# Ledger of designs, part 2: VH-VL binders against Regulator of G protein signaling loco (loco)

Target 1, 177 residues: Regulator of G protein signaling loco (loco), of Drosophila melanogaster (Fruit fly) (q9vcx1r247to423)
Amino acid sequence: AALECRVIVGYLGTIEMPKQISHSSKLQTVRSCIRKLRQEKRQPTIVLMCITPDSLSLQSSSGGVLATYSSARLNFVSSSSESENRFFGLVTSAVHNTQIEEEYEPSAGSAAAAGHISISHSCHVFVIDTKLIEHAQHLQRAHEFRLQCTRDPISNLCLEFPNNSEYVVNLVRSMYT

## First folded at step 3 (VH-VL)

Design m01 (from a2 with heavy chain H53D; framework fv_iratumumab)
Fold by ESMFold2-Fast, scan of step 3:
Structure m01 (fold): chain C 177 residues (1-177), chain A 126 residues (1-126), chain B 107 residues (1-107)
Amino acid sequence: as target 1 above (177 residues)
Amino acid sequence: QVQLQQWGAGLLKPSETLSLTCAVYGGSFSGYYWSWIRQPPGKGLEWIGDIYDSGSTNYNPSLKSRVTISVDTSKNQFSLKLNSVTAADTAVYYCARGGDTYEIFSNPAYTSFDYWGQGSLVTVSS
Amino acid sequence: DIQMTQSPTSLSASVGDRVTITCRASQGISSWLTWYQQKPEKAPKSLIYAASSLQSGVPSRFSGSGSGTDFTLTISSLQPEDFATYYCQQYNSYPLTFGQGTRLEIK
């Protein structure tokens, strides 16, 4: 079955994106979203991010799945900087069909067809939380999510999570492309 | 609490350029669309255009040849310039924030005007 | 451009009445509609966004419904402070457009 990557991240929030945004502006828009949510200085919400070739899902320790995004809904991903991928934004899309309530009914004419589809975009901002919380909290969260977490006795850091930062960002990018 | 304060032109002659500035206090400037909307005396609301902090703009096609919206992110300000004014441009002009939401995993994209400036009356007369 | 048409253009009502204002889009706009209240000499105030979501701080007597092309704003029990002009606005596509307004007057 499918390769699965699981990582504990901090969730900072979601910003609804304008419908009219050019491809050339997406990178700057994502970075603006990251900057804005960092300025809010709110404590990140700890979530488990599960990535497979087919989907990305977010889970909480207090309950099941918070969100699932099929690979078709993953529109764009970018970090806050090229050299350090600590913060990243994930853009997801959703299709809204104004004729959904008329599902399985034949289209009658041009008036019924006009304006029946719209697309929305959201930017979800995350931080690799290895350095945001103490190892003890990482270990506790890993236990809650039933993950294995190891500690380097010299550096006192979770080796699995720091080593996965670039991998996670690259995997999300590859799912988009 | 977010507050928008605007200032600029009051009385103009036909053919002159209208110039208004809006400053944002008490909230984040980044991540929102910032709009200009006008209202002629006794009439309804007309959207002029908006700008994102990247400098990306959208303009009402009826005004696009005459309108320029710009941002100064260092001052948390955005400005409207409308060229070649006529009596038809007489209106109260408002700046407003297009509302984005921080709803966890909410996926509707929306732009509602949740905060407005106090309004600036611009009168164009010869 | 998407044209927004409100009905009625004016309405007279008494305190305690249930009031309904409608807004029709010339093409489908999903749920991307905001309702505003404007009192004389003041900027508009947002009441409802995404057709049915109540803006923070707005009394629960206000509600919105609809999707696609037909939308309604309802005030379940009219209060004296509710006499104002109401506008709908679509944000499905540029240019953003408003309805012509509905003036709610004391009977």
Scores: ipSAE 0.000, ipTM 0.459, lowest interface PAE 12.4, mean pLDDT 76

Design m02 (from a2 with heavy chain H53E S54E; framework fv_iratumumab)
Fold by ESMFold2-Fast, scan of step 3:
Structure m02 (fold): chain C 177 residues (1-177), chain A 126 residues (1-126), chain B 107 residues (1-107)
Amino acid sequence: as target 1 above (177 residues)
Amino acid sequence: QVQLQQWGAGLLKPSETLSLTCAVYGGSFSGYYWSWIRQPPGKGLEWIGDIYEEGSTNYNPSLKSRVTISVDTSKNQFSLKLNSVTAADTAVYYCARGGDTYEIFSNPAYTSFDYWGQGSLVTVSS
Amino acid sequence: DIQMTQSPTSLSASVGDRVTITCRASQGISSWLTWYQQKPEKAPKSLIYAASSLQSGVPSRFSGSGSGTDFTLTISSLQPEDFATYYCQQYNSYPLTFGQGTRLEIK
C-alpha cells in the first residue's frame, strides 16, 4: 500500500529555465535558482506538498490546489549545498502548443505534423523554516488549516513536519523512481 | 477563439435555488479551472468557487454551505447552484476561465481570468 | 482569508495625467496578483498578471509593480477609454479575493 505523504514547506518562487537542460547541469541550475531567490529576501508562502506515487500537488493552507504535477512532469529535485539543508528545488516540465493562439486545421489520419509543441522547464524553490512549520502546526490545532482528503480524510492523511530539505528530497526521489 | 456563454434564471423569490450554466466554445475544456464570480449592483467582485474537469471543487467559505458547482465534460459545460437565496444574493453572475494549476508556477498568466461569460443578472425579491 | 485593500476608493483625473492606484494584501502573496479593468455593464478585463507582467494587447501606458504585500498599478498618460473601475486580485491562496475597487472618474 503506497503511503500518501503531506509535508509543510515554504514556497519562495519559480524561475523559468532554458528549453534545453543538460542532465549534468540540473544540480548546478537548481542551486543557482535557490541562490537567486534567497537573494530576493521574499516572504515564504506556506504550502502543503502532497506526495503520492502518481502525482505531487501543492495546496494552500485552506486546502485549495495551487499546482499539480504528474510523475511524468517531475524532472529533478535537489537540496541546497548549505550545512543546514533548509532549501530545495523541484524542476518540472510542461508541454504547451506554441500555436494554441492561432487557428489551424487539425491533422487528418496519422499525419500529426501541423502543431508546434514546446517543452518548458521551471525550477520551484522551497524552504524548510521552523517558524513557518510552527505556524502551520498552530493553524492546524486551531482548525484554521483545513486539510481535505479526496476520498477518505482520515485513512489518507499522513501529515509530516520535516526538519530539513534533504528529508523531503529523499521522500520525493523514493516515490518517483 | 475561446468564448463563454451563460444562461439561467433571472428572477427568484427568497428561499429558491439559483441555477446558472456556462458553455465553453472554441477551445479545450481540459487543463483549466472554471470559476463563478458575482458582483452585487454597485459593489465589488466576489469569487464563488471553481471546478476542474474531473469534478474537484473549491468554494468560498462564506458560500460553501449553499453552493454547488458541477461539470459536464461531454458538453463542455459547468453549472452553479446556490440554495436558499435571499436579497443579498442579487448580483450579476459571471463564469470565467481560470489558470491551469499544472502551470501556475511556470506561467503566472494562466492564473488570471482571461475569458469571461457575458454575465447574468439575478434578482431576488419577494 | 487574505484581505485586499485598495486606495484610493475613488479618484478624479484628467486626460494626460499620471495615475497610481495601490493595493495592500493582509499577508504576503509574493507576486501573485492580477489587476483588472471593468467598464459599466461589462465583464472585467485582465490588464496585469504576476504583479508586473502586461497582458497581451494591453497598452504599454499600464504598468504594475510591487511584491509581498504592497502593489501599485500605474497609468502613465491617462486616455479617455481608461475611465473605469480597477480591481486587484490575489491568487496566492484560496479563497481567491479581490480588492474593493478603485473608481477612476473624469475631472
Scores: ipSAE 0.000, ipTM 0.455, lowest interface PAE 13.1, mean pLDDT 77

Design m03 (from a2 with heavy chain G31D H53D; framework fv_iratumumab)
Fold by ESMFold2-Fast, scan of step 3:
Structure m03 (fold): chain C 177 residues (1-177), chain A 126 residues (1-126), chain B 107 residues (1-107)
Amino acid sequence: as target 1 above (177 residues)
Amino acid sequence: QVQLQQWGAGLLKPSETLSLTCAVYGGSFSDYYWSWIRQPPGKGLEWIGDIYDSGSTNYNPSLKSRVTISVDTSKNQFSLKLNSVTAADTAVYYCARGGDTYEIFSNPAYTSFDYWGQGSLVTVSS
Amino acid sequence: DIQMTQSPTSLSASVGDRVTITCRASQGISSWLTWYQQKPEKAPKSLIYAASSLQSGVPSRFSGSGSGTDFTLTISSLQPEDFATYYCQQYNSYPLTFGQGTRLEIK
């Protein structure tokens, strides 16, 4: 049985959420983010989404890791609409502690106030369509899709080209609940 | 053709609850946001809130403590309730459709409010 | 909240004139702005969405431009039916907000 799944999706972008997301409006937030990024007429970037019980990571077609989110940071996932099934959004959370602020970047180091905690959210928007899937399959066949993933050789059988966004949403939900 | 029809109370006393209903005909109710917008006499437009067919709502923070929007998907209707009204709530109230038509990236089509109800004048006086 | 400010508040023009109405957002809203036309005792009608995209059925004399914070609605050759109040509206962030309106009057 595969413990890790790899799915090919298109990435449209991320909207940072400096304000707190209403607990009752997560679905509306995702749909708003999808609308905003579509209106930018942004070209999708092909990414490999690696889904394991412990984390979700995004990798470029050249095999570079773009982002990794532990299961604790995965807040919400939903499709754009049940009738269309092309877009989905992933909401991640990040906890900021003023007691731990020293980083490799000079601007990140500062004196901390003890006991201060804040949470931020980001909405990541993805798309699935026929042309994107055809292009990803072409890159795979041409050996131009150089992927790095945490999968071991046995679990390497789980590579999928999804047909719709609801499939990916259900896959993510099943892994983390 | 998509058509929005609205009805509800017109004359209210201070402290009463405003109730309006909007019905959608000739088109799909699902996968759209449905909004309430008001306009005091001689003034501009103010967004009150919206609701998705799932029942999820967004409210203008200035009204959030007094406003409730609800849906009845079996009737293709959504409703506005505004509690504890004052003279400042005197306005024409409109229902409207907002939402995404979800087109391919080369020709995205989105209108903030593309269909509107006829409007309902609500007057709050002693 | 994002504040939308229109200029001018009112203007007078003649049939055949080129008319320009400006809208400024207090924060960047990319291109997520809609222009509306409202005639007396009627609901508003959508003219332009996504700052520059003409709504189906709207005459080609209407055009929109701009991005970020500064936006413009232009009527290239004013017709008698164009005398109305015009509103801009941002849909970048909740709450959705409108400009105060620009009343276009016969000179």
Scores: ipSAE 0.005, ipTM 0.463, lowest interface PAE 12.8, mean pLDDT 77

Design m04 (from a2 with light chain S31D N92D; framework fv_iratumumab)
Fold by ESMFold2-Fast, scan of step 3:
Structure m04 (fold): chain C 177 residues (1-177), chain A 126 residues (1-126), chain B 107 residues (1-107)
Amino acid sequence: as target 1 above (177 residues)
Amino acid sequence: QVQLQQWGAGLLKPSETLSLTCAVYGGSFSGYYWSWIRQPPGKGLEWIGDIYHSGSTNYNPSLKSRVTISVDTSKNQFSLKLNSVTAADTAVYYCARGGDTYEIFSNPAYTSFDYWGQGSLVTVSS
Amino acid sequence: DIQMTQSPTSLSASVGDRVTITCRASQGISDWLTWYQQKPEKAPKSLIYAASSLQSGVPSRFSGSGSGTDFTLTISSLQPEDFATYYCQQYDSYPLTFGQGTRLEIK
């Protein structure tokens, strides 16, 4: 049976990445994004991150789906380099077809019918913290999160309370293998 | 500064429906639990229920069959309806904010009733 | 439901005294406990949240301690404005429940 893992994280925000970045600079860009959002010291939004081999989704405390990313859109993930290792960044890619078909029949052989494909990258920054997890457990008791406190061996459903971001980074990376 | 102001029915007959409204000023309505709490004369506090800005509710089981809490996010208001009242429902009713905020870079905020309405005395008598 | 029991139900003290009020939960609630002060004809005021964290604007003579099932509220040097009724409340699970209250009276 397919494994679904759920983790409670705090969401700090999303930063659009430069269009022209080398693959070798992704790690540095992610860590820069983490540093920028940490410096803003904004209160994180509590979200449930649901990780499967096919997708990663973010769910609000009330159960609404905030975002879903297919495994093909998950480009890169890395933790922060600070000693507590509580923060991580997730890079998603989106393929945009910038050509819109008109309501009229396009001209045969027209160069205007050619599509342009662009790829955008966004870095989403999250935090894992014991106090955040304790607060989220309180919300679970209020039935705002419908979480199981223990791994369910029958349904193959995981619920994890990690102490740092490495656990989540490793879970997401496992989707690429 | 956050302020809660409440209004609604004061004098009721048995079997009528109690209706109270609480308006939130000076702060965000989202991200908090909003509660109703009552206190019969000379007695202690009893939690009635709460609501999140999404409309999700929790009710005290002892009152669940008679209570409805609703929210109007466009007006930053939430309301209490308690049907089939009896003399046992005579009490001062308070609205209050319960915290749902968490600050990882400063002092954490946990659930507590940190702001209260002024209270509404509801008397049920024939 | 989690039952909250306070002791004593009433207490007489003098200005300058150290006062301790206790609260016991019928099951473990971690640190999900708030202490309130209520004066006659007024809404309650939160003093301590998360068992030991002082609310903004509350005098430092108030402190809370405990975890699990046993909790205490301490007033290190009682002032005239502190004569009131004090309530504990748990936030661990629904329904939210309050203790019966401790009435602090002038000796």
Scores: ipSAE 0.006, ipTM 0.502, lowest interface PAE 9.8, mean pLDDT 79

Design m05 (from a2 with light chain A50Y; framework fv_iratumumab)
Fold by ESMFold2-Fast, scan of step 3:
Structure m05 (fold): chain C 177 residues (1-177), chain A 126 residues (1-126), chain B 107 residues (1-107)
Amino acid sequence: as target 1 above (177 residues)
Amino acid sequence: QVQLQQWGAGLLKPSETLSLTCAVYGGSFSGYYWSWIRQPPGKGLEWIGDIYHSGSTNYNPSLKSRVTISVDTSKNQFSLKLNSVTAADTAVYYCARGGDTYEIFSNPAYTSFDYWGQGSLVTVSS
Amino acid sequence: DIQMTQSPTSLSASVGDRVTITCRASQGISSWLTWYQQKPEKAPKSLIYYASSLQSGVPSRFSGSGSGTDFTLTISSLQPEDFATYYCQQYNSYPLTFGQGTRLEIK
């Protein structure tokens, strides 16, 4: 069995991050996104977040997959403050590449011969606070929380989540402590 | 070795505010939900609400408009205030520890009240 | 709210008897149930958590069983110190709710 972390969270929304963020820390940008979505006072959507070494997926209460991100797309994760915060932001990256062999007509003149690469970042905001989610539904599903760990058959030690997935698991653990 | 000690309140008149404080000794304050529970004379137990060390609260809907639970993490204390009391609020009030969050992904629904305060009798009479 | 109903409301028994107390939830609560013992003028003491797990320091003559909506607390070979009022409590949903209590008396 693969390493797997499952947790029920409230989803508040997603904000596209500015392309020019070099003079601002990602932490400050994530905190701005959290503040903005909190100020909109949206009712959180209850989702199951499933984290493995290879991916993070969001599932609806009916079990349908709403979104899946490979671990390579998990760019950054942080809460809105260091202590006693129930909100966190997850930044995902997407790479866009336009191939020259792709046959599109430019609006005027000939297209450039060189390929074009751009990277976009999205900040997804979640809450781990039962008072903002219907108590009955959230608590009934909380028994589905589990952390599954692949154990080394020789040492019987739990293998760690590698790479970017480990940061998300560690943050979620800290918020449930 | 974990002990909860509570104090405050006593005899109140209708419309006054009930105030009780509970202090935790001999164990960690963080990682648990802390509850208030009451018991009218000769009757059963009623859960009032709980609080986490972060200040996050849950209240019984029957009392939500009148109840406030607060926490002082520097003193390992949490407090109950119940506004606009009536004779129906006459009861022994208990503080209790629940919500053992030492395990990853544990939540309040997973825990029992394993330690209780000594109880405080609050009488509301005119 | 989830309603918890205990039966019987009272029973009389003798030392050495096997005693069973039942608790029913108005909706499914899985195993999120705790049993408490309360003696006069004292705070309740937890006996069984998660429907069947014995609390540390509680005598092995106490046991719990059940899941979903129907639960039982059993005391094998009743002792003099076991005469008390017993309460069940659900942890599945807020608000947390208790049964009305079962009073165990000397016969």
Scores: ipSAE 0.000, ipTM 0.453, lowest interface PAE 15.9, mean pLDDT 74

Design m06 (from a2 with light chain A50D; framework fv_iratumumab)
Fold by ESMFold2-Fast, scan of step 3:
Structure m06 (fold): chain C 177 residues (1-177), chain A 126 residues (1-126), chain B 107 residues (1-107)
Amino acid sequence: as target 1 above (177 residues)
Amino acid sequence: QVQLQQWGAGLLKPSETLSLTCAVYGGSFSGYYWSWIRQPPGKGLEWIGDIYHSGSTNYNPSLKSRVTISVDTSKNQFSLKLNSVTAADTAVYYCARGGDTYEIFSNPAYTSFDYWGQGSLVTVSS
Amino acid sequence: DIQMTQSPTSLSASVGDRVTITCRASQGISSWLTWYQQKPEKAPKSLIYDASSLQSGVPSRFSGSGSGTDFTLTISSLQPEDFATYYCQQYNSYPLTFGQGTRLEIK
């Protein structure tokens, strides 16, 4: 079978992040996003997260695809704390090529049309909750979707994923053990 | 009106084990981290460790080899054991409620220690 | 471990004075900082959480500011009941760490 990892998670929401963030500030920003969405006290949406070398997709309980992110867009992932906290944030990036129409006005200078590349970041917040998974009414056998990953036949450990998918798989595995 | 009450050993000799218990009244025990914090006479505060109602613990690395925190969820109690005490362990020990509730629908922020026990003076001398 | 350093270690002030106490983290902690007040022979009382949010029941003369590594606690008009030791504490990372304390003495 193709290399993949499947897991049921609760989805709390997405927060748009500052366009430029330093690598060292990503952890603090993710923690802030997790805190904010938890404080909103909204019912989490049960989704199936499917991770492959090429993409991460979120599917509804009815089987519809809610979102797909190429592995190149998986920028950062972290839990909210080092304690027994089952919430995590996934940061995805998107590249935008924008063009500003030139409008000439004779002042101290003129505006110029310019194509530029900008990068946006979104933090998606999820929960891995045994109680939520056990009470997933739409699934006949919720335990089969707790965490399933392609395993090495000898070590029986989840195989390494190429690209940025490895970071998400490793975090999810650590939260289930 | 959450109230924490603590009790346990007061006077110990070097090499003995310190044992303290904290009971929680008037509020939910589940969904919070419960901490032990100590303060040597005339000095500042030192965090010892915390425990979640599930039994999951975090310890200060400086004490990890000697410290055990446990819970009794049926009694809404959590306890501290510190092995091999020395004079440096002489302090007032406090239990306290931290944040970071497990419940999705509650305020989850790990914030201040908002409720504290009355404190227990532990003296280690020969 | 993240080291928290408070300045000054002690100060004397008069009733009505504006008092500021500072706290510096050895690395970035965002806004994950709480200020406590401790009176002699009593457990600490939380004053401000998330660097600037006032705890319920705490007088409005107390305020906090800062983010990253540098934080301040301000008492806008000092009252006699404010003599105490004040501590900052970070909760960005385990282990949780406190500053060494600032002793405030009323002249």
Scores: ipSAE 0.000, ipTM 0.467, lowest interface PAE 11.6, mean pLDDT 79

Design m07 (from a2 with light chain S53R; framework fv_iratumumab)
Fold by ESMFold2-Fast, scan of step 3:
Structure m07 (fold): chain C 177 residues (1-177), chain A 126 residues (1-126), chain B 107 residues (1-107)
Amino acid sequence: as target 1 above (177 residues)
Amino acid sequence: QVQLQQWGAGLLKPSETLSLTCAVYGGSFSGYYWSWIRQPPGKGLEWIGDIYHSGSTNYNPSLKSRVTISVDTSKNQFSLKLNSVTAADTAVYYCARGGDTYEIFSNPAYTSFDYWGQGSLVTVSS
Amino acid sequence: DIQMTQSPTSLSASVGDRVTITCRASQGISSWLTWYQQKPEKAPKSLIYAASRLQSGVPSRFSGSGSGTDFTLTISSLQPEDFATYYCQQYNSYPLTFGQGTRLEIK
């Protein structure tokens, strides 16, 4: 059966990553992206993140789907640091047609099209607003997204309003392992 | 298809408040950032600020103490107020829509301006 | 703030010429750059977004390239209606910033 988790997060922006990065440098690259977007002091866009074993989607409060990523497109997730566990980065991949495909009509199964596909990686940066744990704050957000809070039986906290980025990072990692 | 129409003050005295409104026709108001940009005569473009349909705003730090952008979603309108104007605020003011910059993932926090209002000349003189 | 510097500030060219305008960011902006065309007494029009993608309805003689800090707008065969001022703009970070503009004059 499909397991679905929903969390409300702030979205800070997306940075296109270098085309070639090693697995060992991926964490440092994500942390660099988090630092850069934090420094811009942009007001976060509040989004609903819906996580299943097969996909992750981002939705607006108006109900519009902003993005959907299959599990195959999820590359990496990491928080910024242990001491400040409010921010996390999500790395996704996308397949793009190269110069040959844009010059020629795309042909299914053609050797030229198959030989000229590039992959891009993007780091999407999110923030947990820990104040949404407070009753008044999360009621407002729940109303906007038409949600009822799902209570964790152990902590009695609303799962849609997590208190740290590590919760979301672990959730994504566990759902895609 | 999409059209932005703007109106408001044309001639102001120093210390007054500039007020402009932009109305959106022919397209969705939700899901986009709506911006104000100005251009002093003979000079380049300066971004003033933007607003999302939710009321969330971003302001150019150089103007933040004097600027307020607001939205009226029931009318598909957004407005600019700039306090304590001086001759340096003389410019053509434009409203504009931020567009989608990534076809697989639409990010309203990233903007390029695909539709513009007609512009409003605001002159500040004694 | 990210500073956007355009080169040249002005250039003169003949119809049919290939013209190139460059834009440099003071720090990396990935591909988050838009090129605009502005004719006298008109609002700017978006030509290219994400450094290299043509806006709908823009003639194919316009092209953009670059990533990181160095960007180029090219007009492969200049037409009379291309006389205008061109601006680059970054949208990698707030505040959004524009280059100072490049005025294209027909000889």
Scores: ipSAE 0.000, ipTM 0.457, lowest interface PAE 14.8, mean pLDDT 79

Design m08 (from a2 with light chain W32Y N92D; framework fv_iratumumab)
Fold by ESMFold2-Fast, scan of step 3:
Structure m08 (fold): chain C 177 residues (1-177), chain A 126 residues (1-126), chain B 107 residues (1-107)
Amino acid sequence: as target 1 above (177 residues)
Amino acid sequence: QVQLQQWGAGLLKPSETLSLTCAVYGGSFSGYYWSWIRQPPGKGLEWIGDIYHSGSTNYNPSLKSRVTISVDTSKNQFSLKLNSVTAADTAVYYCARGGDTYEIFSNPAYTSFDYWGQGSLVTVSS
Amino acid sequence: DIQMTQSPTSLSASVGDRVTITCRASQGISSYLTWYQQKPEKAPKSLIYAASSLQSGVPSRFSGSGSGTDFTLTISSLQPEDFATYYCQQYDSYPLTFGQGTRLEIK
């Protein structure tokens, strides 16, 4: 359980998504959420994003945990690719008023369309911006988490993460190089 | 190792109801779409419909008025009923597993039918 | 419904040949396309998903390309076991639809 990737990001906000989401429309919906929150031109909230194989958490500059999402709740991640600033959206799922079903897994639209299971989806929008990171340098942990991942002690390479967390780590890494 | 085994139907007369069942062994039944697909002799593949473990169904509009797909989650089984059969319904019928509904990226890999039943020949003749 | 059209409907080739089979969708389907191989009296086997991703256990001589409406399956060096019927299938929208099939025969 030693695998961990930590990164400073700016948080722009969260948009609740439609209850029924077409699989083919996820990317377009995320990009629409990014565009909407960018248009608000709100000052980003500086947070530390900590990713492990089991969870993704958002921490305040003082180290307090603001939110935690199990890896199973990480439904979709994508960047906008529209700006010099690197924006990405993370979709999380949550189950509400669910019936007891054997081995139930979160579903984007199928179960909600059936009307007996309620699934919600939220799109969280973040930005990776060098100017934002410069501002964050005075925060207690900012320099430690510029993009720090668990490293192999022999090769000094960042380790790969299994499961859903791997996709988030890979997207974030691609935005830094 | 996932295995799909199907049974039921065979020789039917026009107007009768076709009934087939597919049982899933060696893997999780939940989290996947389970489909029925048919192939008339010498012709291509036609998707009939699918079902999720919750009972939610999608049907080919061409067959929607005659088709019902159901699940029995306690037995890891799903079944096809096709009403008012005609000679045009003569085909090999397959059950198949579609992809998982949960994924972090929209990955079309889950739409591939990665495990198939052995097929059941259904002949409709007078 | 999205109509899937394959070309050719049949072709003849020799072992060692490079062969290509094409599939056209009547409307844009992004990369939501799967290729299947079917041998006589057997269920189909999935080869390629997401238009270009190789299924686990499938030989590397198979490859797929394309996006939107035009797709291609390529076999770089045909082997005896590759003589079969090939189908494309879209999953952009319900109902799921297959191409009519391409029969690959010995020359």
Scores: ipSAE 0.000, ipTM 0.454, lowest interface PAE 13.1, mean pLDDT 78

